# Designs tried in a protein design chat: VH-VL binders against Nucleolar MIF4G domain-containing protein 1 (NOM1). Part 17

Target 1, 198 residues: Nucleolar MIF4G domain-containing protein 1 (NOM1), of Homo sapiens (Human) (q5c9z4r362to559)
Amino acid sequence: KKHVKGLLNRLSEPNMASISGQLEELYMAHSRKDMNDTLTSALMGACVTASAMPSRLMMEHVLLVSILHHTVGIEVGAHFLEAVVRKFDAIYKYGSEGKECDNLFTVIAHLYNFHVVQSLLIFDILKKLIGTFTEKDIELILLMLKNVGFSLRKDDALSLKELITEAQTKASGAGSEFQDQTRIRFMLETMLALKNND
Below, E stands for the ipSAE of ESMFold2; O stands for the ipSAE of OpenDDE; V2 stands for 0.75 times the mean of E and O plus 0.25 times the DockQ between their complexes.

## First folded at step 8 (VH-VL; framework fv_temelimab)

Design u1 (from s2 with heavy chain D30S; at its last look DockQ between E and O 0.67; V2 from the best seeds 0.71)
Fold by OpenDDE, look of step 8:
Structure u1 (fold): chain C 198 residues (1-198), chain A 119 residues (1-119), chain B 106 residues (1-106)
Amino acid sequence: as target 1 above (198 residues)
Amino acid sequence: QVQLVQSGAEVKKPGSSVKVSCKASGGTFSSYAMHWVRQAPGQGLEWIGRIIPIFDIANYNQKFKGRATITADKSTSTAYMELSSLRSEDTAVYYCARDRLYGDAFDIWGQGTLVTVSS
Amino acid sequence: QIQLTQSPSSLSASVGDRVTITCSASSSVHYMYWYQQKPGKAPKAWIYYASSLESGVPSRFSGSGSGTDYTLTISSLQPEDFATYYCQQYHRYPLTFGGGTKVEIK
């Protein structure tokens, strides 16, 4: 645990190859289950904080996961994703005063960016949030679109179009539920901008 | 090793419902999505739907027009597929299949459950 | 929905033959998979992301393609390769399979 944590603490783009290599060696020396648990725990501790994690640092951590996912095995990414989603579900349902939810969502976004997660999952998540359509949901939708909107457009423009339609429908019926419509308008404008840009 | 074990063969009458179970053993359940695919005798594969248990998200092939219901019990690592208003053309082997990582290939399959619909 | 058309639906070949199966999508897809199925058995994942072999799949198998056209190739057919192969897209709901290609012994 200490070794893995130490490696993550030193993680940067220049030493990514070295760190990933050392982690691969640990995977060869230990059970995959133990390593997955250890690595996931360390990553969760690093990425899921009350304050917003720096964007570059977040990307580096998720990139590491992607590398190990492709070199060690798909169970690495799957195990981490499960932990992320589980934590997100808990935080989302019971609420949080910090940025944990945002950090978790950013992790998911980058898992998609680095080809651990596919586009349909992202769309499913976004559709779910549109379904509940709270102020927090809108914030999260915007966060996701900020990080992966163009990628989603490239992967599946039709699904994006459908998503926009659903969002518009929800927005049209949400007038009495929101004191301020500014964020809703901004979300829709963001979606439409993505749709119209190739 | 991970295995998916499905419930046994079913013989149903038209208009009735069938519920097939798929239990995952030897591995995690919540890390994956579970798909249901059927294959009529001598025919190809047809996707029915999927569930992502951890998100409580289910997706369906609209061909079934709401006849299919896919659920999951995380506590027992079991997925279910219920098909109502059965017709003779629903006669098929029904497979559950694990999605490797929420959109990847179906890497583990159940042994299949034969559902026969006949009067 | 995205329709996948496989060609041919069936073929007869001999051991050692080069076999090529095509899968044509009605629209562009980014996620294509192949499965092998033998009689009375569940399908097995065979190729993922169009060109990557699943664990245990012999190197005589290969996959290629992008957009709407995908191909599975067996460089030298072996006795254990006689089976039905299916392409499958995971690009858009509903997920769809090709009609299958049965590779039979000549």
Scores: ipSAE 0.759, ipTM 0.898, lowest interface PAE 0.8, mean pLDDT 94
Fold by ESMFold2, look of step 8:
Structure u1 (fold): chain C 198 residues (1-198), chain A 119 residues (1-119), chain B 106 residues (1-106)
Amino acid sequence: as target 1 above (198 residues)
Amino acid sequence: QVQLVQSGAEVKKPGSSVKVSCKASGGTFSSYAMHWVRQAPGQGLEWIGRIIPIFDIANYNQKFKGRATITADKSTSTAYMELSSLRSEDTAVYYCARDRLYGDAFDIWGQGTLVTVSS
Amino acid sequence: QIQLTQSPSSLSASVGDRVTITCSASSSVHYMYWYQQKPGKAPKAWIYYASSLESGVPSRFSGSGSGTDYTLTISSLQPEDFATYYCQQYHRYPLTFGGGTKVEIK
């Protein structure tokens, strides 16, 4: 365990190949269950804190997961994703005032960008948030689009267009219910910019 | 050791409905996607829909939307698929199948439930 | 909807033959998934991410392809490879399967 935490603490883009190689060797020397439990626990501790994690550092940790997911086996990504999704659901339902929810959502965004999960999950989550359309939901939609909007358009422009249409419809019905329409308008402008960018 | 155990075979009349259950043992049921796939006798595989129980998101093949309802009970780790307004063409083996990544191969399948629709 | 066209729909081959099954998608997908199904049994995941073998799949199986064109190859057909093989996409709703390729040992 302590060795895995030490490797994660030193992780950076220049040493990514070295650290992933060392972790791959550990997977060969130990049970996959023990390694998955240890790695997931360490990654959750590093990435899912009450304070905002630096964007680049979080991205590097998730990129490591993607590398191991593809070189060691899909159970690496599956084990990590299970922990992420369970924690996100708990935090979202109870409304934590820390940055845990935002950090978890950003982890999901990076898992998509690095090919551990596919766009259908992202569209499903966004569609759900558009359906409930609270102030927090709009914040989370914007966070996701900031991280994956370009990738979503590239992967499935039709589904993105349909998502935008649903958001426009929902926004038109939500007029005076919000004290500040600025975030709703910013969301719609962000979505339209993603649709029209070429 | 994850396995999916489905409810037993059913014989139904046209116009009625059927509700097939799929109980998961082992693993964390609510964090997986559960799919329903059917196979008519001598035919190929047809995706009906999926549910992500932790998010309460279900998605359906449009062919079945309006007739199919997929639900999950997290407390019993059981997924359900209900198909209404049954026709003889709905005679098939109905499978539930698990997906750990919400975008990967279905790595665990139930044993299948034969639903026969005849008068 | 992304349509998957498998070919051939069936084939008969002898033990030791090289068998190639194709799957063409009506639009580009990131990955293709393959399943093996034996009579009376549920399908089994066989190949994921177009080319990665599931645990327990013999090395005589391989997958390849990208975009719209994917293949499953058996380098030397064995008696236990008698089955129907399905390709499947998970890129867009609805999820779709190919029509299947029935491999018979003759």
Scores: ipSAE 0.691, ipTM 0.857, lowest interface PAE 1.6, mean pLDDT 87
ESMFold2 (binder alone), look of step 8: mean pLDDT 91; pTM 0.939

Design u2 (from s2 with heavy chain G103S D104G; at its last look DockQ between E and O 0.72; V2 from the best seeds 0.72)
Fold by ESMFold2, look of step 8:
Structure u2 (fold): chain C 198 residues (1-198), chain A 119 residues (1-119), chain B 106 residues (1-106)
Amino acid sequence: as target 1 above (198 residues)
Amino acid sequence: QVQLVQSGAEVKKPGSSVKVSCKASGGTFDSYAMHWVRQAPGQGLEWIGRIIPIFDIANYNQKFKGRATITADKSTSTAYMELSSLRSEDTAVYYCARDRLYSGAFDIWGQGTLVTVSS
Amino acid sequence: QIQLTQSPSSLSASVGDRVTITCSASSSVHYMYWYQQKPGKAPKAWIYYASSLESGVPSRFSGSGSGTDYTLTISSLQPEDFATYYCQQYHRYPLTFGGGTKVEIK
């Protein structure tokens, strides 16, 4: 555990190959369950904080997960994703004192960008947020689109078009219920820009 | 470690409904996707749909929308697939299969449930 | 929906032969998955992410490909490899399987 935390604390783009190689060796020397538990716990501690994590640092941590997911095995990414979604569900239901929810959402976005998960997860999440359509949901939709919008367009433009149609329908039905219509307008503009490749 | 145990074979008449159960033993239930796949005698595999209990999301093959309902009971670790308006063409073995949360590999399958639709 | 076309639909080969099964997708996918099914049994996960073997799969099996074109290869066919092999995509709903390739010993 202490060794894994040390490796993560030193992680950067220049040493990514060295750090991933050392973790691969640890996976060969220990059970996959013990390594997955240890790595996931360390990554959750590093990435899920009350304050917003620097974007580049979070991206480097998730890139490491992607490398190990592909070189060691599918359970590396699946174990981490399971922890992320379980923690997100708990925090989303009860709210949060800080930015943990946003950080977890950004981790999911990076897992998609680095090919640990497929676009199906992202569309399922976005469709659910559009269905509930609260002010927090709008902010989470914007956060996701900021991180993965281009990739979604590339992977499945038709599903993106369907998503935009659903959002437009919900927005038209959400007249004066919202405190600030500006965020709804911005969300729709962001979605239309993605559709038009602007 | 995890096993998926399905309900027993059923014989149904055309126009009726069937509800097949799939109980997970061991491991976690609600954070995995449960898929339903059928196989007519001598034929290939056909995806019906899936449920992800933690997200309360169900997705269906368009072919079965309006006839198939997939549900889950987290307290009993059991998934269900109900198919209505049965036809003779629905005679098949129905499998449940677990997906490691969007990983795409159906790593654990139930033993299958034969549903025979005959008049 | 993404159609998966497997070739051949069936084949007969001798023990020791090299066998190659293809799976072509109607549009690009990120990963391909393969399953082995023996008569009367549920399918078993066999290859994931196009080329990674599931636990317990003999090393004579390999997978390759990207985009729309994927293959499963058995380098030296054994009697226990008699089965039907299915490819599967996880890129877009509905999830789809190939039509299957039945491998028989000649």
Scores: ipSAE 0.600, ipTM 0.810, lowest interface PAE 1.8, mean pLDDT 86
Fold by OpenDDE, look of step 8:
Structure u2 (fold): chain C 198 residues (1-198), chain A 119 residues (1-119), chain B 106 residues (1-106)
Amino acid sequence: as target 1 above (198 residues)
Amino acid sequence: QVQLVQSGAEVKKPGSSVKVSCKASGGTFDSYAMHWVRQAPGQGLEWIGRIIPIFDIANYNQKFKGRATITADKSTSTAYMELSSLRSEDTAVYYCARDRLYSGAFDIWGQGTLVTVSS
Amino acid sequence: QIQLTQSPSSLSASVGDRVTITCSASSSVHYMYWYQQKPGKAPKAWIYYASSLESGVPSRFSGSGSGTDYTLTISSLQPEDFATYYCQQYHRYPLTFGGGTKVEIK
């Protein structure tokens, strides 16, 4: 545990190859289960904080997961994703005073960016948020679009179009539920901008 | 090791409904997507729908026109697929299958449930 | 929906033969997945991300492809390889399977 944590603490783009290599060696020396538990725990501790994690640092951590996912085995990414999704659900449902929810959601975004998960999962999540359509949901939708909007457009423009339609429908009926419509308008404008960019 | 165990074979009349269960054991349930796939005798595989228990989201093949209902009970780690207004063409082996990443292969399958629809 | 067309629908081959199965999608998909199914049994995950072998799958199997065209290859067919193989896309709902390719003993 200490070794893994130490490796993550030193994680940077220049030493990514070295760190990933050392982790691979640990996977060869220990059980997959133990390593997955250890690594996931360490990653969750690093990425899920009350304060917003720096963007570059977050990307590096998730990139590491992606590398191990593709070199060690898909169980690495699967195990991490499971933890992230479970934690996100808990935080999303019960609330948080910090940035844990945003950090978790950003992790999911980058898991998609680095090809651990595919676009369907992202669309499913976004559709869910559009369905509930709270102020927090809009914030999260914007966060996701900021991180992966162009990628979604490239992967599945049709699904994006459908998503926009659904969002527009929700927005049209939400006039009495929001004191300020500015964020809703901004969300829709962001979506439309993505749709119109090839 | 994770296993999916489905309910037993069913014989139904046209117009009736069937509900097949799929219980996961030996692992987690709510952090995976559960798919339902059927296979008519001597035919290929057909996707019916799926549920993501953690998000409580279900998606369906529109071919079934609302006849299919997929649910999940996280407390019992059990997924369900109900198919109403049964027809002879619905005669098939129905499989549940776990999606490990919400975006990939169905890595674990149930043993299948034969549903026979006949008058 | 994205239609997947497998070719051939069936083939007869001998032990030691090289076998190639193709899967053509009606539109571009991000990744393709393959399953092996034997009579009376549930399908088994076989290849993921178009070219990665599932655990336990012999190295004589390989997958390749991108966009709309994907291929499963068996370099030297073994007795246990006689089965039906299905491709599957996870790009867009509804998820769809190919029609299957039955590999039979000659």
Scores: ipSAE 0.844, ipTM 0.921, lowest interface PAE 0.6, mean pLDDT 94
ESMFold2 (binder alone), look of step 8: mean pLDDT 90; pTM 0.934

Design u3 (from s2 with heavy chain D104N; at its last look DockQ between E and O 0.94; V2 from the best seeds 0.87)
Fold by OpenDDE, look of step 9:
Structure u3 (fold): chain C 198 residues (1-198), chain A 119 residues (1-119), chain B 106 residues (1-106)
Amino acid sequence: as target 1 above (198 residues)
Amino acid sequence: QVQLVQSGAEVKKPGSSVKVSCKASGGTFDSYAMHWVRQAPGQGLEWIGRIIPIFDIANYNQKFKGRATITADKSTSTAYMELSSLRSEDTAVYYCARDRLYGNAFDIWGQGTLVTVSS
Amino acid sequence: QIQLTQSPSSLSASVGDRVTITCSASSSVHYMYWYQQKPGKAPKAWIYYASSLESGVPSRFSGSGSGTDYTLTISSLQPEDFATYYCQQYHRYPLTFGGGTKVEIK
């Protein structure tokens, strides 16, 4: 555990290959289950913080997961994703005073960026958020679009179009529920911009 | 070891409904997607829909035009598939199958549930 | 929906033969997945990410392809390989399977 944490603390783009290699060696020396637990725990500790994690550092951590996902086995990514989704759901439902929710959501975004998860998951989550359509949901939608909007457009333009339609419908009926419509307008504009950018 | 155990075979009349259960054991349930796939006798595989229990997100094949309802009970680690307005063409083996990564292969399957629709 | 067309629908082969099954998608998919199914049994995950073998799958199996065209190959057919194989896409709803390819004993 200390060794894994030490590796993550030194994680950077230049030493990504070295660190991933060392982790692979650990996977060979230990059970996959134990390593998955240890690695996931360390990653969750690193990525799920009260403060916003630097974007580059977040990307590096998730990239490492992706590398191990493809070299060691899909159980690596699956185990981490499970932890992320569970923690996200808990924080989303019960609230948090910090940026944990945003960090977790960003992790999911990058898991898509680095091909651990596919676009359908992202669309499903976004549709769910559009369904509930709270201020927090709008923020999360914008966060996701910021990180993966162009990729979503590229992977599935039709689903993006449908998502926009749903968002527009919700927006049209939510006028009385929001004190400030600025964020909703910005969200729709962002979506439309993505749609129109081939 | 993770296993999916489905409910037993069903014989139904046309126009009735059937509800098949799929219980997961030996691992997590709510954080993974559960799919339902059917296979008519001597035919191929057809995707019905799936649910992500933790988010309560369900998606369906529009072919079923609202006849299919997929639900999950996280407390019992059980997924359900209900199909209404049954017709003879619905006669098939119905499978539940776990999705590893919300977009990967179905790595664990139930044993299947035969649903026979006959007058 | 994304239509998956497998070819051939059935083939007869002998032990030791090289077998090739193709799956063509009506539109580009990110990855293709393959399943093996034997009579009276549930399908088994066989290949994921187009070319990665599931645990327990013999090395004589291989997968390849990208975009719209994918292939499953058995380098040397063994008795336990006689089964029906299905391709499947998880790119867009509804998820779809190929029609299947039945590999029979010649």
Scores: ipSAE 0.898, ipTM 0.944, lowest interface PAE 0.6, mean pLDDT 95
Fold by ESMFold2, look of step 9:
Structure u3 (fold): chain C 198 residues (1-198), chain A 119 residues (1-119), chain B 106 residues (1-106)
Amino acid sequence: as target 1 above (198 residues)
Amino acid sequence: QVQLVQSGAEVKKPGSSVKVSCKASGGTFDSYAMHWVRQAPGQGLEWIGRIIPIFDIANYNQKFKGRATITADKSTSTAYMELSSLRSEDTAVYYCARDRLYGNAFDIWGQGTLVTVSS
Amino acid sequence: QIQLTQSPSSLSASVGDRVTITCSASSSVHYMYWYQQKPGKAPKAWIYYASSLESGVPSRFSGSGSGTDYTLTISSLQPEDFATYYCQQYHRYPLTFGGGTKVEIK
């Protein structure tokens, strides 16, 4: 629906309450399924592009999802999350340009920060990336830690410590196999800073 | 509507294994977490583990690590739980259950599969 | 692992009574989840995010709490509320349930 797209195109922090209120009104006037389909399609179109989206604008769009998830119903977040996860998996495996993949991964980070998903998902994904430990995986690990590292420590410092130990072990075993040791060192430095709450 | 349909009851001897299936219908399968939970007669609920098929990530209750294997077949929308080295205390109803948010209540449950382990 | 201690294990109350059951976690959790289970049936999600009711759950049910201490309350017990109620945490592996509270109507 063009009305939903129009609202999303105008979204900003100052008008968040107005936009979310109008969307809640639309949810009351239409079927939940139709609204979820329309909203998710519009959000994916706005947030997931091959080119970079301004980081503040993406965060505001994901915050809107979190607001509706909590005020309208968890089906809002669940429907959007399914689309995000499915698209991320496809793009990660296909190996497209990193901007779309990075954008989708950043959306997942914001969904965690805004309480749509929980830390166990984030730890599971990070553990998987540490296990495969490719150059792209290291960049995705860094991107996630940059966005949610403090929140992960707050939620489960023990799991974060275990994750760091796994990363250190993997890095020492794979150090000679990588041509760019700088990113591995930066990843480990970032993890150690998070462990120490610095 | 989404439904989870499990395989039928099983009677097993100690030391054998069992593989319970859970077929999803009416929606996408691989983008959710699928959990396995068991309930011994007259007792409470015990979490066995979960799988996220789209990421091929499985997590297990440490109590069952080494004996339990949770898998998924995306082409048939079916999750499986295999439990080996069965003991009489493994007699229980085994449930599969869906979690759409990877961290919320399980919104859809299978009907349960009774597994009886006895001589 | 995080142990959930649920009290009481069972109770019997009259129609119209207010019933409160508690769930205490061995360490702090972000949310508590509640399930209702009737004999011979699979559990049903009942309360999520500690206090939000699942669709179709009567408004006489409420959930509250934070940190380690959570409650489920039935403001006016009805005959159809006969069931066992379980709390569950999703904060840390392994996921754990409380021991259950069997609610019987006199």
Scores: ipSAE 0.793, ipTM 0.890, lowest interface PAE 1.1, mean pLDDT 88
ESMFold2, look of step 8: ipSAE 0.780; ipTM 0.883
ESMFold2 (binder alone), look of step 8: mean pLDDT 90; pTM 0.935
OpenDDE, look of step 8: ipSAE 0.864; ipTM 0.934
ESMFold2 (binder alone), look of step 9: mean pLDDT 90; pTM 0.937

Design u4 (from s2 with heavy chain F55W; at its last look DockQ between E and O 0.85; V2 from the best seeds 0.80)
Fold by OpenDDE, look of step 8:
Parts: sequence; structure tokens; C-alpha cells
Structure u4 (fold): chain C 198 residues (1-198), chain A 119 residues (1-119), chain B 106 residues (1-106)
Amino acid sequence: as target 1 above (198 residues)
Amino acid sequence: QVQLVQSGAEVKKPGSSVKVSCKASGGTFDSYAMHWVRQAPGQGLEWIGRIIPIWDIANYNQKFKGRATITADKSTSTAYMELSSLRSEDTAVYYCARDRLYGDAFDIWGQGTLVTVSS
Amino acid sequence: QIQLTQSPSSLSASVGDRVTITCSASSSVHYMYWYQQKPGKAPKAWIYYASSLESGVPSRFSGSGSGTDYTLTISSLQPEDFATYYCQQYHRYPLTFGGGTKVEIK
């Protein structure tokens, strides 16, 4: 546990290969279950904080997961994803005054960017948020689109179009629920911009 | 090791409904997606729908035109697939299958449930 | 929906033969999977991400492809390989399977 945590603390783009290699060796020396638990715990501790995690640092951590996902096995990414989704669900439901939710959502975004999760999962998440359509949901939608919007457009333009339609419908019906509709407009404009650009 | 155990074979009349269960054991349930796939005798595989238990979100093949309902009980780690307005062409083996990444291969399958629709 | 067409629908081969199965998608897909199914049994995950073998799958199996064209290859067919193979896309709803390719003993 201390060793894994130490490796993550030194994680950077230049030493990514070295650190991933060392983690692979640990996977060879220990049970996958133990390593998955240890690694996931360490990653969750690093990525899920009350303050916003620096973007570059977040990307490096998720990239590491992706590398191990593709070199050690899909269970690495699956185990981490499970933890992320579970934590996100809990925080989303009960609320948080910190940036934990944003950090978790960013993790999911980068898991998609680094090919651990598929676009359909992202669309499903976005559709869910559109369904509930709270101010927090709008913020999260914008956060996701900021990180993966172009990729979603590239991977599945049709699904994006459908998503936009749903968002527009929801916005038209629920606009009165918002004191300030600026963010809703910005969200829709962002979506439309993505749709209209390859 | 995770296993999916489905309910037993069903014989139904046209117009009736069937509800098949799929219980997961040996691991987590709500952290995975559960799919339902059917296979008519001597035919290929057909995707019916998926549920993500943790969010209680289900997606369906529109081919079933609202006849299929997929639910999940997290307390019992059991997924359900209900198919209404049964017809003879619904005769098939119905499988539940776990999706290991909320969008990856179906790595664990139930043993299948034969549903026979006949007059 | 994305239609997956497998070729051939069936083939007869002998032990030691090289077998190639193709899966053609009606539109480009990013995620293709293969399953092996034996009579009376549930399908088994066989290949994921088009080219990665599931745990326990012999190295004589391989997968390749991108876009609309994917292939499953058995370099040297063994007795336990006689089964039906299905491709499956996870790119867009509804998820779809190929029609299957039955590999039979010659």
C-alpha cells in the first residue's frame, strides 16, 4: 500500500512508463485482487478530494489506469471504474460542498478519453443528468462536454444529436424552475456547437 | 467467483406475460450492467435490453415496442426481465449477462431460461 | 440499427486447419466483441476490443479489424474449437450480434 501510494505521488508524464512498469511488476508478485484494491484505494484517495484536482495531474492518474487496463487486464479499469461510479452516486445523491463530484466526473471523462470506457456510458450518464436537470446537473453536463465533447461528436454524432434534442426539450419545459437560465443557454449552445463541428 | 443463476423454464400462452429472474452471487451487483439476450431455437443472439442497477437506468431494443421491462433489485442482487403480450416468436432461451465495464463484453452469463409460447 | 453480417454462416474444417471468420458492420463501429457458443450452452466471451483474447482463450485464436470489417482467425483448429462464433458491437444502441458462424467438423 505504501509502495503504491509512493509511486502515485511521483507520477508524472516523464516517468509514466517507469511507474506503470513497476506497478505491473507488483501485479505479477501479488494477487490481482489485492493489487486492484490497493491501487483503486490509492487512486481514489488521490483523485477524489474536496478541492479541484489539477487537470494535468488528473489526466496522468487516469492515463496510468488506462495503461494498466491495457497491459495487466481489463479488471484494473473495471475495478477502478466501479469505485468511481459508486462514490459518484453516493456523493451526487447526498450532496457535497466540495469538488469531489466534479473530480469524479472528470475521472469518468478521462476514462473515456483514454479508452477504458465507451461513449455509450457517457451518453447514458448525460441523459440521466438531463433527466433530473438540476443546476448541479447542468454544471456536470458542461464539465463532461468540456472534457470529451469533441470525442463524443466524433464517436457518435447521432447519439449526440439525440442528446441535444432531449436537452432542448427539457430546457423548454423546465426553464421556469431556474432563477438564472444563463447556464442552460450556455449548455445548449455548447451542445449545438459540438454538433455543428467535426 | 461471480455466477448468474436464472429462474426455471416457462410455458406461456399467447398474450400472457413472463418474468425471468437472474440472481448474481459471488460478487457485487449494482456496480455492473446487466443485459438480457435471447436466442430462438436454432437462431442467433438478440439483444433485448440493459439495466444499470446503481442508477436504475434501463435501455431497450425498440424492436420489442415497450413489451420488455427490465428491472433490478439491489437488495437481492437480482435482475428481472418481463416480456408481455407474448407471441409464438418469443419462444427462445433468454440469457442474462453481465457487462463488466458498463459497456464492454458480456463476460458472465446465466445458464439461460427457456420460454415457450404455445396455444 | 447497426447490422452485423458474418461470413460464412457455416463452414466445415478439419483439425489443424486455418479458419477465418469475418464480420461486416453496416456502419463503422469502435468496439467489436466475439463470443463462442457450444450447443446447449450460454455464449462465452472470447475476444474483446476486436483483438484482445479473453482469459483462458488459446493463443491460436486472434482477432483483427477496424471500422466496418472485423475478423476472427483460428490458426490451427482443435477439436474443442468446433462451435458457433458471434460478433457483437457495443458502439450504438441497440446492441447487435452477427448471425453467427458455425464451425463444424469436416
Scores: ipSAE 0.835, ipTM 0.921, lowest interface PAE 0.7, mean pLDDT 94
Fold by ESMFold2, look of step 8:
Structure u4 (fold): chain C 198 residues (1-198), chain A 119 residues (1-119), chain B 106 residues (1-106)
Amino acid sequence: as target 1 above (198 residues)
Amino acid sequence: QVQLVQSGAEVKKPGSSVKVSCKASGGTFDSYAMHWVRQAPGQGLEWIGRIIPIWDIANYNQKFKGRATITADKSTSTAYMELSSLRSEDTAVYYCARDRLYGDAFDIWGQGTLVTVSS
Amino acid sequence: QIQLTQSPSSLSASVGDRVTITCSASSSVHYMYWYQQKPGKAPKAWIYYASSLESGVPSRFSGSGSGTDYTLTISSLQPEDFATYYCQQYHRYPLTFGGGTKVEIK
C-alpha cells in the first residue's frame, strides 16, 4: 500500500509512463484483486476529499486509471468505477459537507473523457438528474456539461439534443418550485451553446 | 465471483405476460448494469434493455417499448424482465447479462430462460 | 439504430486454417465487442475494445478495426473454436449485435 501511495503522490503528466509502468509490474507480481483493492483505496483517498482537489491533479489520477485499464486489464477501471459509483450514491443520497459529491462527479466525467466509461452512462445520469430537477441536480448537470459537454456532442449529438429538449420541458414546468430561476436559465443557455457548438 | 441464476422455463399463451427473474450472487449487484438479451430458436442475439439498479435507470430497445418492463430489487439482488402481450415470435431463450462499466462487454451471463408462446 | 453486418454468415474450415470474420457498422462506433456462443450455451465475452482478449481466450484469437470496420481472426483454427461469433456495439441505444458467423470445422 505505502508504495502505491508514494507513486500516486508523485504522479504527473511527464512521469505518467514511468508510474504506470511500475504499477503494471506490481500487477504482474501480485494478485489482480489485491492490486485493484489497493489502487482503488489509494485513489479514493486522494480524489474524494472534503476540499476541492486541483482539477489537473484529479485529471492525472483518473488518466492513470485509464492507462492501467487499457494496459493491465478492464477490471482496473471496473473496480475503481464500482467504488466511485457506490460512494457517489451514498453522498448524493445522504449528504456530506464539502466537495466530495462534486469531486466524485468530476471523476465520473474524467472516466468518460479517458475512455473508461462511455457516453450512454453520462446521458443516463444526466437524464435522471433532469427528471428529479432539484437545485443540487442542476448544479451537478452544469458541472458535468462543463467537463464533458463537447465530448458528448461529438459522440452522440442526437442524444444531446434530446436531453436539451427534456431539460427545456422540465424547466417550463418548474417555474414556481425554485426561488432562483437564474441557475435554470444558465443551465439552458449552457445546453443551447453546446447544441450550437458555441 | 458473480453468478446469475435465472428462473425456469415457461410455456405461455398468446396475449399473456411472462416475468423472468435473474438472481445475482456474489459481488455488488446494485453497482452494475444488468441487460436482457433474447435469442429465438436458430437465430441471433437481440438486446431488450438494461437497468442500472443503484439509480433505477432503465433503457429499452424501442421494439419492446410498451411491452417490456425491466426492474430490479436491490434487497434481493434480483433483476426482472416482464414482457406483455406475448406473440408466437416472442418464443426465445431470454438471458440476463452483467456489464461492469455501463458500457463494457457482458462478462457474466445467466443460463437462459426458455419462454415458449403457443396456443 | 446502428446496424451491424457480419460476414460471412457461416464458414467451414480445416484445423490449422486462418479464419477471418468481419463486422461492418452502419455508422462509426468507438469500440466493437465480440462474443463466442457454443450450441445450447449462453454467449461468452471474447474480445473487448475491438482488440483486447477476455481472460482465458487463446492467443490465436485477435481483433482489429476501428470506425465502421472490424475483424475477428483465428490464426490457427482448433476443434474447440467451433461456435458462432457475434459482434456487438455499445455506442448508441439500442445496443445491437451482428447476425453472427457460424464457424464449422471441416
Scores: ipSAE 0.743, ipTM 0.868, lowest interface PAE 1.3, mean pLDDT 87
ESMFold2 (binder alone), look of step 8: mean pLDDT 90; pTM 0.937

